VHH binders against RING finger and SPRY domain-containing protein 1 (RSPRY1). Designs and how they scored, part 6

Target 1, 184 residues: RING finger and SPRY domain-containing protein 1 (RSPRY1), of Homo sapiens (Human) (q96dx4r300to483)
Amino acid sequence: LFLKEGRQLTYEKVNLSSIRAMLNSNDVSEYLKISPHGLEARCDASSFESVRCTFCVDAGVWYYEVTVVTSGVMQIGWATRDSKFLNHEGYGIGDDEYSCAYDGCRQLIWYNARSKPHIHPCWKEGDTVGFLLDLNEKQMIFFLNGNQLPPEKQVFSSTVSGFFAAASFMSYQQCEFNFGAKPF

## First folded at step 1 (VHH)

Design q03 (framework vhh_7qbe_3)
Fold by ESMFold2-Fast, scan of step 1:
Structure q03 (fold): chain B 184 residues (1-184), chain A 121 residues (1-121)
Amino acid sequence: as target 1 above (184 residues)
Amino acid sequence: QLQLVESGGGLVQAGGSLRLSCTASGFSYAMGWFRQGPGKEREFVASITWSGGSTYYADSVKGRFTISRDNAKNTLYLQMNSLKSEDTAVYYCAAGYPDYYSGTLEAYDYWGKGTRVTVSS
């Protein structure tokens, strides 16, 4: 994995031989459907629904991928346990001080319900989106089909707890997660 | 057919506050505020997702304006604080759909007629 400045990144897979990472059926909002194998999610309503994965990381450099199944509004990234699913009030991942997310439909990166005035690439069906969490440099980096987006650092000013891979889905959106069981 | 109606505009002194509202007659996903000053092009002010948790602001208003929505009332709000003479404009409410939303003028299919805000100093 190479950054735009030419620096090669090393990262760790979440799925270890003894531990299987997946979307957490016990940490999901009411209308989000999770596949039996825990790697696909689909919003089954005209609402904003959220999920966190089963693993939490607090040190090192971590990476996962998502395949875009539908190209509509989704906010996908990293969240701490302090990021609440206020889906009844319409909050998603990236809408508080404890989470950060890339939204390739609206072409924005969200932190604390704010985005910098820079339009990012638009994702489409079949695209692969990468999510790197670098706890050594205190940054998050998103990738669309291997192409790096600008790093996000603000979330680390508020957070002292570990991060979970996390996502929010608008009306009938769907994607598939890869936590390292398949090659990146 | 989605219809948007703005209200709350008026004359205010520099440093003052105003709250604009926009009532929608139908469902929309993304909503935003744009403004147009005399002799200027229409420019982006703020936008909000259906959830109400994700917002985006133009640099010129960040920290002073707050966008919010009440989906039960089909109403969008813009709380404007610390108003400056440069904020004088007609403010327009806009609505779009997720598949179309991109944070630009072209992302919005539905527009209100506007409400005038004049900041004097």
Scores: ipSAE 0.000, ipTM 0.122, lowest interface PAE 17.8, mean pLDDT 77

Design q04 (framework vhh_7qbe_3)
Fold by ESMFold2-Fast, scan of step 1:
Parts: sequence; C-alpha cells; structure tokens
Structure q04 (fold): chain B 184 residues (1-184), chain A 120 residues (1-120)
Amino acid sequence: as target 1 above (184 residues)
Amino acid sequence: QLQLVESGGGLVQAGGSLRLSCTASGSTYAMGWFRQGPGKEREFVASISRSGGSTYYADSVKGRFTISRDNAKNTLYLQMNSLKSEDTAVYYCAASPWYDSEFGYTYDYWGKGTRVTVSS
C-alpha cells in the first residue's frame, strides 16, 4: 500500500494479487503456526515466537493492519533482516535496535529492549491495529481503531536497511494480518 | 460439544437472492460454507476467519455470494445473489473451535445442512 498526496492509502504502486504479501513460512520461529493462506499466526508455546512477512520495503510510505483475535501479549511492528529471533531467551520484535513494536496488552511501545507507555487502552478481540512506516520522514506510527500515537523515530538511528512487517506472539496468542488485499 | 444449526434454505427462482444463517452453540474460530449438489461430491463455497477480516470464495460463487459473521450472536451468514440452477444443493455450515483444531481451516464440526433449490 502507498500513501498518496491528500493522505489517502492506495494500491497504485503495488499489484497485491501478484505479490501475495503474507507471513513468510521460511522466516518464522519453530513453534509459531502460520495459516495456509499466510495471513494468520498462532503461538503454540510459552516462549515468544516470531515471524517476518514476505515483503521488504526500503522507500516510500507503507501501511498494514492486524485484527486482534486474542488480547494477550504480542509485539507487532516493523523489523529489518538484522533483527534476530531469540525466542528461547524471551526476545521478540522490539527487543533490539533493528525493530520497533506495539504491545496492546501491556500498553507499551518497544524499541531496543526498552519500553515506554502509550495512551491507547488495552486491545481487545476485534480491535484493528495499524502500522505505518514512513521512510521519507523516518518515522513509524501506530493506530488503534484509527486513533494515532505520536511517531516513533529511534529505530532509524541504528539502521538504513529495508523493513519487514514483523510480529512476536506469547503463549497461545493469535492475530490476523491485512497487507492490503482487503480495503483498510 | 459444539452444535451448528443452519436455516434460510428454500426454493428461489434463477436470478433471485437468498440468505443462509448458521447459529453455533458456542464460540468458534474459522467458519465456512460447503455444498453438495444432486449426484455430486461436497465442495467448498466460502470461509471466514474469526474476526471476519479474511474471507475466501470458490471461483464459481465469487462476486455473487458474500460470507459474514456476527460473533456477538455466534452466527454465520451467506448472502447469495444472482442465483443459478447450478447453485442447487444442500448447504452445510462448518466450524473449527480454537482448542480443538490445528490452525489452518481444518473443519471438525458440521451442521446437518439446509436445502437450496434454484428453479429455471
């Protein structure tokens, strides 16, 4: 998805049907289950289990959404290839300098294993969380049911490589991804 | 155990519309509709994720049928428009509860079906 002038999200730069943007079964930790269509994930373990999507972005403005299926601990956002899945150590997306994540259960934003509170309420089943990556202004913006948090900029001090949509799931947590095949 | 009850079947003329409902006795994750026409094997029609955010359709019904759900009522719907004689079948509701199934649309609970007849 690409943000056009006038702040409308459009599909003009991406043919989503040919790209098949989805969770990457070749870039996933051992105990995370991914649906056959690649748009849902569920953790079957007590550790943080992690995944990146199939699509890497290095320019422009990009957006995706998730729908909360279970309201427990998940850290969802953007990560470069340099972010490691150290799930056996309890580290997920947002726990290094190469990733930044929204946590709607604990009401935290994670970057470099440091958290800060945010003002959104705790997420609940059926909530929509949005993830905007602005590579022109070098910022990330998180939305809960359309309500925006202040931009996050710290992750861009550590890396200039491309970003993947990425997520980490604790014990039995699950969500659904929308990479633009459905309207936002 | 989970129980599924379909309703809304009946006789309709070609080009007409019909809405099917399926009420579950409890919460479900993935849900879908399947059908079996006279002398045919059961085939997939449509499926929907728990949130309703992901839907999938068989090519034969794409653009004509719409699947939706109301989780507060534990109810699944299939809106059928522009019906054709080829849509004549018994329609079955199917569900996967979280605790009982592997992720990936394995359907382990089924309703008894509701009959749809499309006349020429």
Scores: ipSAE 0.000, ipTM 0.127, lowest interface PAE 19.2, mean pLDDT 79

Design q05 (framework vhh_7qbe_3)
Fold by ESMFold2-Fast, scan of step 1:
Structure q05 (fold): chain B 184 residues (1-184), chain A 121 residues (1-121)
Amino acid sequence: as target 1 above (184 residues)
Amino acid sequence: QLQLVESGGGLVQAGGSLRLSCTASGFTYTMGWFRQGPGKEREFVASISWSGGNTYYADSVKGRFTISRDNAKNTLYLQMNSLKSEDTAVYYCAADTYYRGDLYSSEYDYWGKGTRVTVSS
């Protein structure tokens, strides 16, 4: 995870050997498979499956990236502990008042099960999506290959509890996470 | 391809009740009801999540209409009470087979052919 200061993104790495920022195999819905190193996820079913990372942040500015492996439906972003994995409802990250998600397949931002369009093109294999959480200014910012969307603020009206990097995957979708072990 | 078949429409007097049904030929996620009255554009009526735990209603029907579903029968329902002449319309069933999570969308993947409801004075 990284911290940001000033207008340009500047970051400070966490010690990953002691913290082990990765996808949490104990906080994942039934049919999502997580790699042994905890940095890749794949949905193994014709369902919408979700996961949170192992690290919770409650102050500061944080950043992570995802590399698109398959270009289908995924909702990726930030969620509190109160966001529920309602996979039987087809609900995932961005579908309640406790989470907000970027959807690069449908070109939407999701909050509280409501979507709004964004100007980024549809994501494709190899694209890098960035997820900035600014707890000082109470905003989230999404990037596609370095191109920024306007900040998202509504999720902070419902909660001020800690946030986890989180993602939901439609049938057979896959992506790779970077929590700072590789350069951004 | 998914097919949606509406039933239960008919003629009813103002203040009366009707129950509409919509049967899907396969699995659906979010489902909803829309209507189009004479000389009007198609408008949203109500929507329901897959489990039935979340519902959304147009202001014009709140307190009068109830949306529900029975997933074991692949069937969506609309219970219409306290009907008004303004409720006269063709009612359409709509469904997403591809998950969206958006109860407020008017952009559904599949649509039925409609069932006619006429409310007489």
Scores: ipSAE 0.000, ipTM 0.164, lowest interface PAE 14.1, mean pLDDT 80

Design q06 (framework vhh_7qbe_3)
Fold by ESMFold2-Fast, scan of step 1:
Structure q06 (fold): chain B 184 residues (1-184), chain A 121 residues (1-121)
Amino acid sequence: as target 1 above (184 residues)
Amino acid sequence: QLQLVESGGGLVQAGGSLRLSCTASGRDYAMGWFRQGPGKEREFVASISSSGGSTYYADSVKGRFTISRDNAKNTLYLQMNSLKSEDTAVYYCAAKLDWGYEYTSGEYDYWGKGTRVTVSS
């Protein structure tokens, strides 16, 4: 990956092919459905439902993408193990001090239940959203179809452990995840 | 434009309960309840962050009142238990767009018209 200044970001990837990075069926709220291949999720309930991926990162620079399948409310980003899935109460990723999320439907970035607007247009079916976690510089960067937002840094002011890719889905929303098996 | 309408007020005897409701658009708003009793200034009662993860209460109502929200319905609630004659007031719902990681009680952009609560001894 290349930052705006032409700096190359080297993924300090563990061998993801041996780890099989996917959505974690053992770390998912009750009414979220995960595909058999582990790379697609859909909320089949009228509630806000959440999931974390199977891998946890605590050093280096990491990136994943999602493809928007439905353009409704989803909060997608990075969360530690300390972020709780309070789906019955409408809490999602970005609604506590241990997670930060991109919301392309409402054009917001969420951290600690506080939102701020971003300049990306509303996401639409087929759009690609990118999620960069830079643990060396202590920042997160969100991309819409390759277009970068300013870095988010506040999540690192809390006590943090390792981070998981994580997402929350409102009623009947769906997206597909790419953890590196396909080219970015 | 955001319109807030309170409901659930009425006449109740001391020791009774009431639940007030207020609707607002979206989960992006931090919300609060304020009240103004006869011959008194408007005072803070309770507030809740946009996610519902943080709540704040005036000392006079702590342990008796519970603020909550249903983010799927964009509705704010105030459950009032163990009501006292001192709780007699017009209760106002207030909302503020919650961004920039700043949240303070008393700073609100949108206000409802109020709902009257009368507590008789």
Scores: ipSAE 0.000, ipTM 0.093, lowest interface PAE 22.2, mean pLDDT 78

Design q07 (framework vhh_7qbe_3)
Fold by ESMFold2-Fast, scan of step 1:
Structure q07 (fold): chain B 184 residues (1-184), chain A 121 residues (1-121)
Amino acid sequence: as target 1 above (184 residues)
Amino acid sequence: QLQLVESGGGLVQAGGSLRLSCTASGFTYGMGWFRQGPGKEREFVASISYSGGSTYYADSVKGRFTISRDNAKNTLYLQMNSLKSEDTAVYYCATDHYEYYGTSPTAFDYWGKGTRVTVSS
């Protein structure tokens, strides 16, 4: 590296794959099935079921991907500890002030139980969805097959609580997670 | 494989302007411009955060150069005004790699091959 003055990057390099990041079987709603390796989830009911991952981040820039296995309703993104899994009431990730979610089936971004349309086409089996969390700039950015949406900033009102990768699954939906063990 | 391609270099007279572009083949976060002049080591020019909300400039170019980006096009720009003979260099685009869930404090993981700028008197 030839950077001599005006250093901008202040973050430590972290390899999260070395800590075995996965979906958290101790932080999951009743009818969501998690694979033995913790990187795949499937809803086993008609209810809206949710999960958070095993890592919590409160600084820096973080990224993960999901591969779409079924193309139905799922809300996937980032949630704090304060986001509740109210599956019996039909609430998932993006349905409170503490989470923000990408919905590729209905072409919506969810925050605080309010949705707005986005320009990505409906996701299909085999598509890759990316989830960037930038805690320095206080924004989230969603990608479909490398194509990005404008940043989401509404969820950032405080730096007090950390974020988890999180997802909600409707009616027998399934996807696979990549937290860095496989190249992006 | 992520590729960075610089363009926009050329010959320009002192006091003139050029705009450099750098197009990425995929996802990038923080991006920067570096240059290497004749008989010199590669030096920092300017950098920009993903949102564009934070920019940093070397003292030698501050007030003359402007860094910007268009994330929808995966393109980084450097607007160079009031060019001086001392600005003659090969200009390189650089970015961070997201194989790690954090970013390097001082290192860029990907580099372009450079575009040449010659400022004549």
Scores: ipSAE 0.000, ipTM 0.096, lowest interface PAE 17.5, mean pLDDT 77

Design q08 (framework vhh_7qbe_3)
Fold by ESMFold2-Fast, scan of step 1:
Structure q08 (fold): chain B 184 residues (1-184), chain A 121 residues (1-121)
Amino acid sequence: as target 1 above (184 residues)
Amino acid sequence: QLQLVESGGGLVQAGGSLRLSCTASGGTYAMGWFRQGPGKEREFVASISWSGSSTYYADSVKGRFTISRDNAKNTLYLQMNSLKSEDTAVYYCAAEIGYGTRYFDSDYDYWGKGTRVTVSS
């Protein structure tokens, strides 16, 4: 009868005392599952699924970490609100001029759907990937187990709007996010 | 129809350990443990993929509980260490007939009847 059926009503619990940094269940593509605690995501489809976090930063220096749960294809980094989740077309974070992403499986940095190789080894289960955004110096820096890559500056060549931590997951890929509730 | 049977619940002192088991009447994919304490809604505890290579834990149990499985025996396990009074609940086994790891109650196809765990202080 219907080509696409509506989802059931979802119950949202909002804590009004403070906004906790987590993955945003209201800013996620159709087939990406977010854990009940909001710090873990998994793709349950053959498509490339994406999410942004709940916070937006427009000044200062910011850092978050990801623990690799599965070592397959994921593109993780920073995206503005203008970055689109074109999941059925295979586009995710790093595939437009509004986002930049680290890919530890293919050893690539993605910006504006263009990749360049990086020198880090392929990530493994249990590895920690760091994501530094420096809005004063207009650069992004990626870390694998504390080892730094050269700064990425290309994403700042256009008008800078606020950035969200963001990630895209290939089929059955999964990682856990740390936005500062645990020591870095 | 697929049946899940939990066992291993009981009374234990705070700081103690228990091992829960869940046996399925047939093959399953992802499996998980959920619990419901007195006057509380049902909450996620832990999940495991079919191969056992991916596991997830609720923050409240991470580092204390370990989920594992034996596919040859169609059996799921939950090793519970350093038990707290807050862990007192009926523990439910849940199974998916499909590949992947499940986080949400609505994602599981089959549920057991539950096994009671009481932690005294």
Scores: ipSAE 0.000, ipTM 0.093, lowest interface PAE 18.8, mean pLDDT 79

Design q09 (framework vhh_7qbe_3)
Fold by ESMFold2-Fast, scan of step 1:
Structure q09 (fold): chain B 184 residues (1-184), chain A 121 residues (1-121)
Amino acid sequence: as target 1 above (184 residues)
Amino acid sequence: QLQLVESGGGLVQAGGSLRLSCTASGFTYAMGWFRQGPGKEREFVASITGSGGSTYYADSVKGRFTISRDNAKNTLYLQMNSLKSEDTAVYYCAARDEYTVSYWSGPYDYWGKGTRVTVSS
């Protein structure tokens, strides 16, 4: 696995025999539908619905991918357990100081409910979005089809608790997750 | 600090109408209405941008409620028609005084104390 600029991406591997790396049906907001295998999510309502994965990381370098199924508004990234799913109030991942999210539809990075533009083009059906969490250097890096953005660091100023892969879906949006069972 | 004051709540019969207002102590970029019914979580109702050009509604109120604002008075309105017993809730005004492009139903920086609406059957 190689980063843009010729760097090799190094990540710790999850032992999937003892840890089910999937979307957590016990840590999901009311109107988000999760597939039986736990790797696909779809919002079935006109609200902004959220989910965290089943594992929490507090050390090392971690990576996961999402395949875009619908190209609408979604905020996807990393969140601590302190990030609340206030779906009825329209709060998604990246809308508090405990989460940071990539938005490929509006071309924005979200942290603490404030956004900044990024240079990636708008995502399309079939695109792969990558999410690197480097807990040694205290940074997050987002990739679109292997092309990386500059690191995000602000979220690390607020909390020392572990991070979960997490996502928020606008009305009827859908994507599929890869936590390492399929090659990156 | 920006302050929001709601008014217009009260008791109304099912099928009736009620108009809520919310006055902000200063300019707001975007404003919205949220509600919390007995034993329920707070939920989004409607939002409007600072220009008044874009409005958004929860599916449960589409076609019945209309959000509007008077920018000269820094006042937000919610016209509620065809009220149902399910609309019984405390209605909260919410506002942001800085630009944000997060989902239009939130997040909001400032909240009012709420005004109670009771719909009798």
Scores: ipSAE 0.000, ipTM 0.318, lowest interface PAE 11.1, mean pLDDT 81

Design q10 (framework vhh_7qbe_3)
Fold by ESMFold2-Fast, scan of step 1:
Structure q10 (fold): chain B 184 residues (1-184), chain A 123 residues (1-123)
Amino acid sequence: as target 1 above (184 residues)
Amino acid sequence: QLQLVESGGGLVQAGGSLRLSCTASGRTYVMGWFRQGPGKEREFVASISWSGDSTYYADSVKGRFTISRDNAKNTLYLQMNSLKSEDTAVYYCAAQSYDLYGEGYYSDEYDYWGKGTRVTVSS
């Protein structure tokens, strides 16, 4: 996680050992397995399963990364508390007005259950995906191995609450999260 | 929401054959297969129209692979013959839930994807 300071875009890493930023085992759908350290998730079902992290941000500029373990369908990004896990109806992160998600398998950005294409190649095992949330400029920026997409702004028209890092996993998909305990 | 379940992946010797299947939980239109090999980007393999009347293939698989579908079973098939080491990849099933038309060459033509099934071709 990074904070923006001043007019120049300057980032500082947050010490995560103090704040315990991880996937929230109390805010996860039924068939998603979370590792004991809280930084890895795997879907153990044929359904679309979702999770939010333990940390909520409502000001500043924040960043986290995901390492792709399996290259199938996942929708990963940012969600407010108002986003619902309707996984049995096939709804995940990016499928309502309160979340926005990057999909590296289908090459799509999802907001309010509507998708648009992006120019990144399909993600593959070992790729790093970055998720920047800028609450000062009201935008989200997605990165694949350091290469950025144009900012996404639509989700900020509907939300007044804070955001959680959040993800949805199709059948048997898996990824690892880095909330800053390791260098970006 | 539509779900796609793939089966039939595994280990096969070079020159051998393997058949992949993909079953959809509901109605689909154009369907296709994509693959991603070690150290490669995802690439198009084959696509098929809803009626089955039109099929399209990547040049690398043309004449060796056959795509087909059974709409009564909501199932897509990929028959892979004369397999080569370069065919080693995770194979993904893709489907349109609405009729977009087109040949299905591009990933943005599909709104639903399977989890992938691994095919390893040994020499």
Scores: ipSAE 0.000, ipTM 0.080, lowest interface PAE 24.1, mean pLDDT 79

Design x01 (framework vhh_7xy4_2)
Fold by ESMFold2-Fast, scan of step 1:
Structure x01 (fold): chain B 184 residues (1-184), chain A 123 residues (1-123)
Amino acid sequence: as target 1 above (184 residues)
Amino acid sequence: QLQLVESGGGLVQPGGSLRLSCAASGFTFSSYAMAWVRQPHGKGLEYIATISGSGGSTYYSDSVKGRFTISRDNAKNTLYLQMNSLKPEDTAMYYCAKDYGWYEGSTYPFDYKGQGTQVTVSS
């Protein structure tokens, strides 16, 4: 079963056997480069560039990981379709009511263009960052090398639809995604 | 031609406040993250604060967090830094900068900076 983008959350299951979970080359801002295998992104511009993955979820518990390739500014997490890629205006994921993002360079969690500090150290090349979306409890949990932060719940108080794994990259930043093709 | 013109510096007593401005021209201001950096006399550049192109995201160095506020007005192509609770350690030449890539210790790469505006905190 394939989950649709929608305003109301449902308890439908994504049929992952019919789709390859990867970064969506049809849902990416102009200057972000996606690898041929769809699991790595690099910003080749002096701007914030953004991408969403190919799958949308609005029920259940979902998890993905990122391996840090460069340790600079990136905002990585979950976004609905309603989160616009305003990269020409410098908007990243976490900068509106429809997205929430982990920033390991600045040690911040972003929601609705507001940040709060977190206790994880600054991320480094080779670090693994985890992104859990729990639609049953209506929370997001971020992990650095297996160490979790307190749950984030603010994005679920807004008008929300289904979520995509999503990321925004500052100038020349790069990371690799794991959507479950290899063990977590 | 890219131009950045800083203003608003001056002499203030410890605990005082100043507001710095940076007028930008020659590029699409709203498309780029902007930053404030400072350089004390005889020392290297220190990163202070960054703001995304839209103004939606901000970051501050630990030395100024809670005291300084970065903001921008994209309609006026102007960057601001509101500085409160100033300390003698804040004495430096302040520059606005374009095209920040990443944060690394006390050294931060940037594409262009202006002439600067001097801030002196002294009794």
Scores: ipSAE 0.000, ipTM 0.113, lowest interface PAE 18.3, mean pLDDT 77

Design x02 (framework vhh_7xy4_2)
Fold by ESMFold2-Fast, scan of step 1:
Structure x02 (fold): chain B 184 residues (1-184), chain A 123 residues (1-123)
Amino acid sequence: as target 1 above (184 residues)
Amino acid sequence: QLQLVESGGGLVQPGGSLRLSCAASGFTFSDYAMAWVRQPHGKGLEYIATITSSGGSTYYSDSVKGRFTISRDNAKNTLYLQMNSLKPEDTAMYYCARGSYYDFTGEYRPDYKGQGTQVTVSS
């Protein structure tokens, strides 16, 4: 099963040479399905499944978007390499000191397995969620349909490592990623 | 073929006990969190309990906490629900479900639930 996934990622990069960033089939928990083009993910398990993208950023200002396909529980944001996928124990992105995540279903921001409420309405199918990482000012900013939340800064006190776009999906949840191939 | 088969339901008097079992097949049981849910006649689905894939953590609805115990045997691919101090309001069809670890914090969205086993609490 590892060989088939590794071969699929190699094939995708050959045929999608214009795309520089995608979900990483070599850095994904066992039961998360990733599309052949690497921009859609769906959880086909009852555990909380996680993935990181193929690119790592350690300086500058970076942005990506997600389109909500299903409106259930997902924790989406930024994670370092040190963030662990403890999928069978229910820990995902935002559940350790090395990741921070937006949860649009429960209206929460997650850092170090602790949540705080946010003022955005619950996300709906077709909504666009934005994820800004500002490594110059040491902050993350989350957007729902262009409306921003106050900056999140806590994760930067625990890590100096580079960040990956990263996401965790509850059972049967799905979203589509935009890493800049389409206009924001 | 994915299959969940519940058993152990029946008629019991108030204050009595029942043990429900669910035999799972067609998937790697030890990789999934599992749940029990119930549906009273003419009502919606009600979440009861969830157990993690390892069995290390359990979660209960307030209506059954302290009375029901969820457990699993990964070697036998079997999920259990021990039901103590049963009340007439516990009367429902009980379903074994392949459920999310976060079922108690959000809406219940099972991939699969079995055909159910009827529990009736009546004198």
Scores: ipSAE 0.000, ipTM 0.122, lowest interface PAE 16.3, mean pLDDT 77

Design x03 (framework vhh_7xy4_2)
Fold by ESMFold2-Fast, scan of step 1:
Structure x03 (fold): chain B 184 residues (1-184), chain A 122 residues (1-122)
Amino acid sequence: as target 1 above (184 residues)
Amino acid sequence: QLQLVESGGGLVQPGGSLRLSCAASGFTFSNYYMAWVRQPHGKGLEYIATISSGGGSTYYSDSVKGRFTISRDNAKNTLYLQMNSLKPEDTAMYYCAADLRYSGYDWGSDYKGQGTQVTVSS
């Protein structure tokens, strides 16, 4: 598997012919709009809104990408079923012990409602953000235009179930998801 | 009651400077991360900067990095934004926000305060 810069990344083989990986319209908070094709989300309110994807992973190495459409506040990463969408309460992905999120606007990594800074520049419209979940090594790695951050491991110390790709969107923010239908 | 009151906005020429202030009351200011956000006319809220509770960590939007400086005075319960090298695209209503996520507050939602208007034009 090659990234757009010619870098190689390896994954466990998965047959996606019978699985349509997309944002889950049955697992989304009230004011988040999901496109008909399931690969774009837009917050339609001045609130913080969340969604999980349609698939759950509990073994192997997984990767997806997001293209930044608006450069504002979004928290994007991985969450278990136990992570709750507290609509209008200000809690999103990365705000409990069951989720971890990359925030490219504020330059923060979120876990258990605690943030720490990261060295990537602020994301811009058109940037590609990568989300690697390595369940063999028990780590998450975030990429901005192919450049990686140090692995995140704290979320694996909790009693966690399988993970969903997941995202939270602040007021009127939007992005496009790529779960492998387009080459990485 | 938590209250935030912004001030210091005004009309400036491109290349000019302004210092915004936010007076905080009704909560233990020194326990909270604080942020500045702005809303240009007819557009959504845009994140500008965040400062940690003790002031030791600061984070900036790429659009203002190197031009704006966020700071705080915990003894005075006041948050500041020093804005240098102002551009016409910095024209917006500016709001301060407490990072009250742990208390159930969505700091990215619309603010009830008046904000302080910054207009950069010749």
Scores: ipSAE 0.000, ipTM 0.216, lowest interface PAE 12.2, mean pLDDT 78

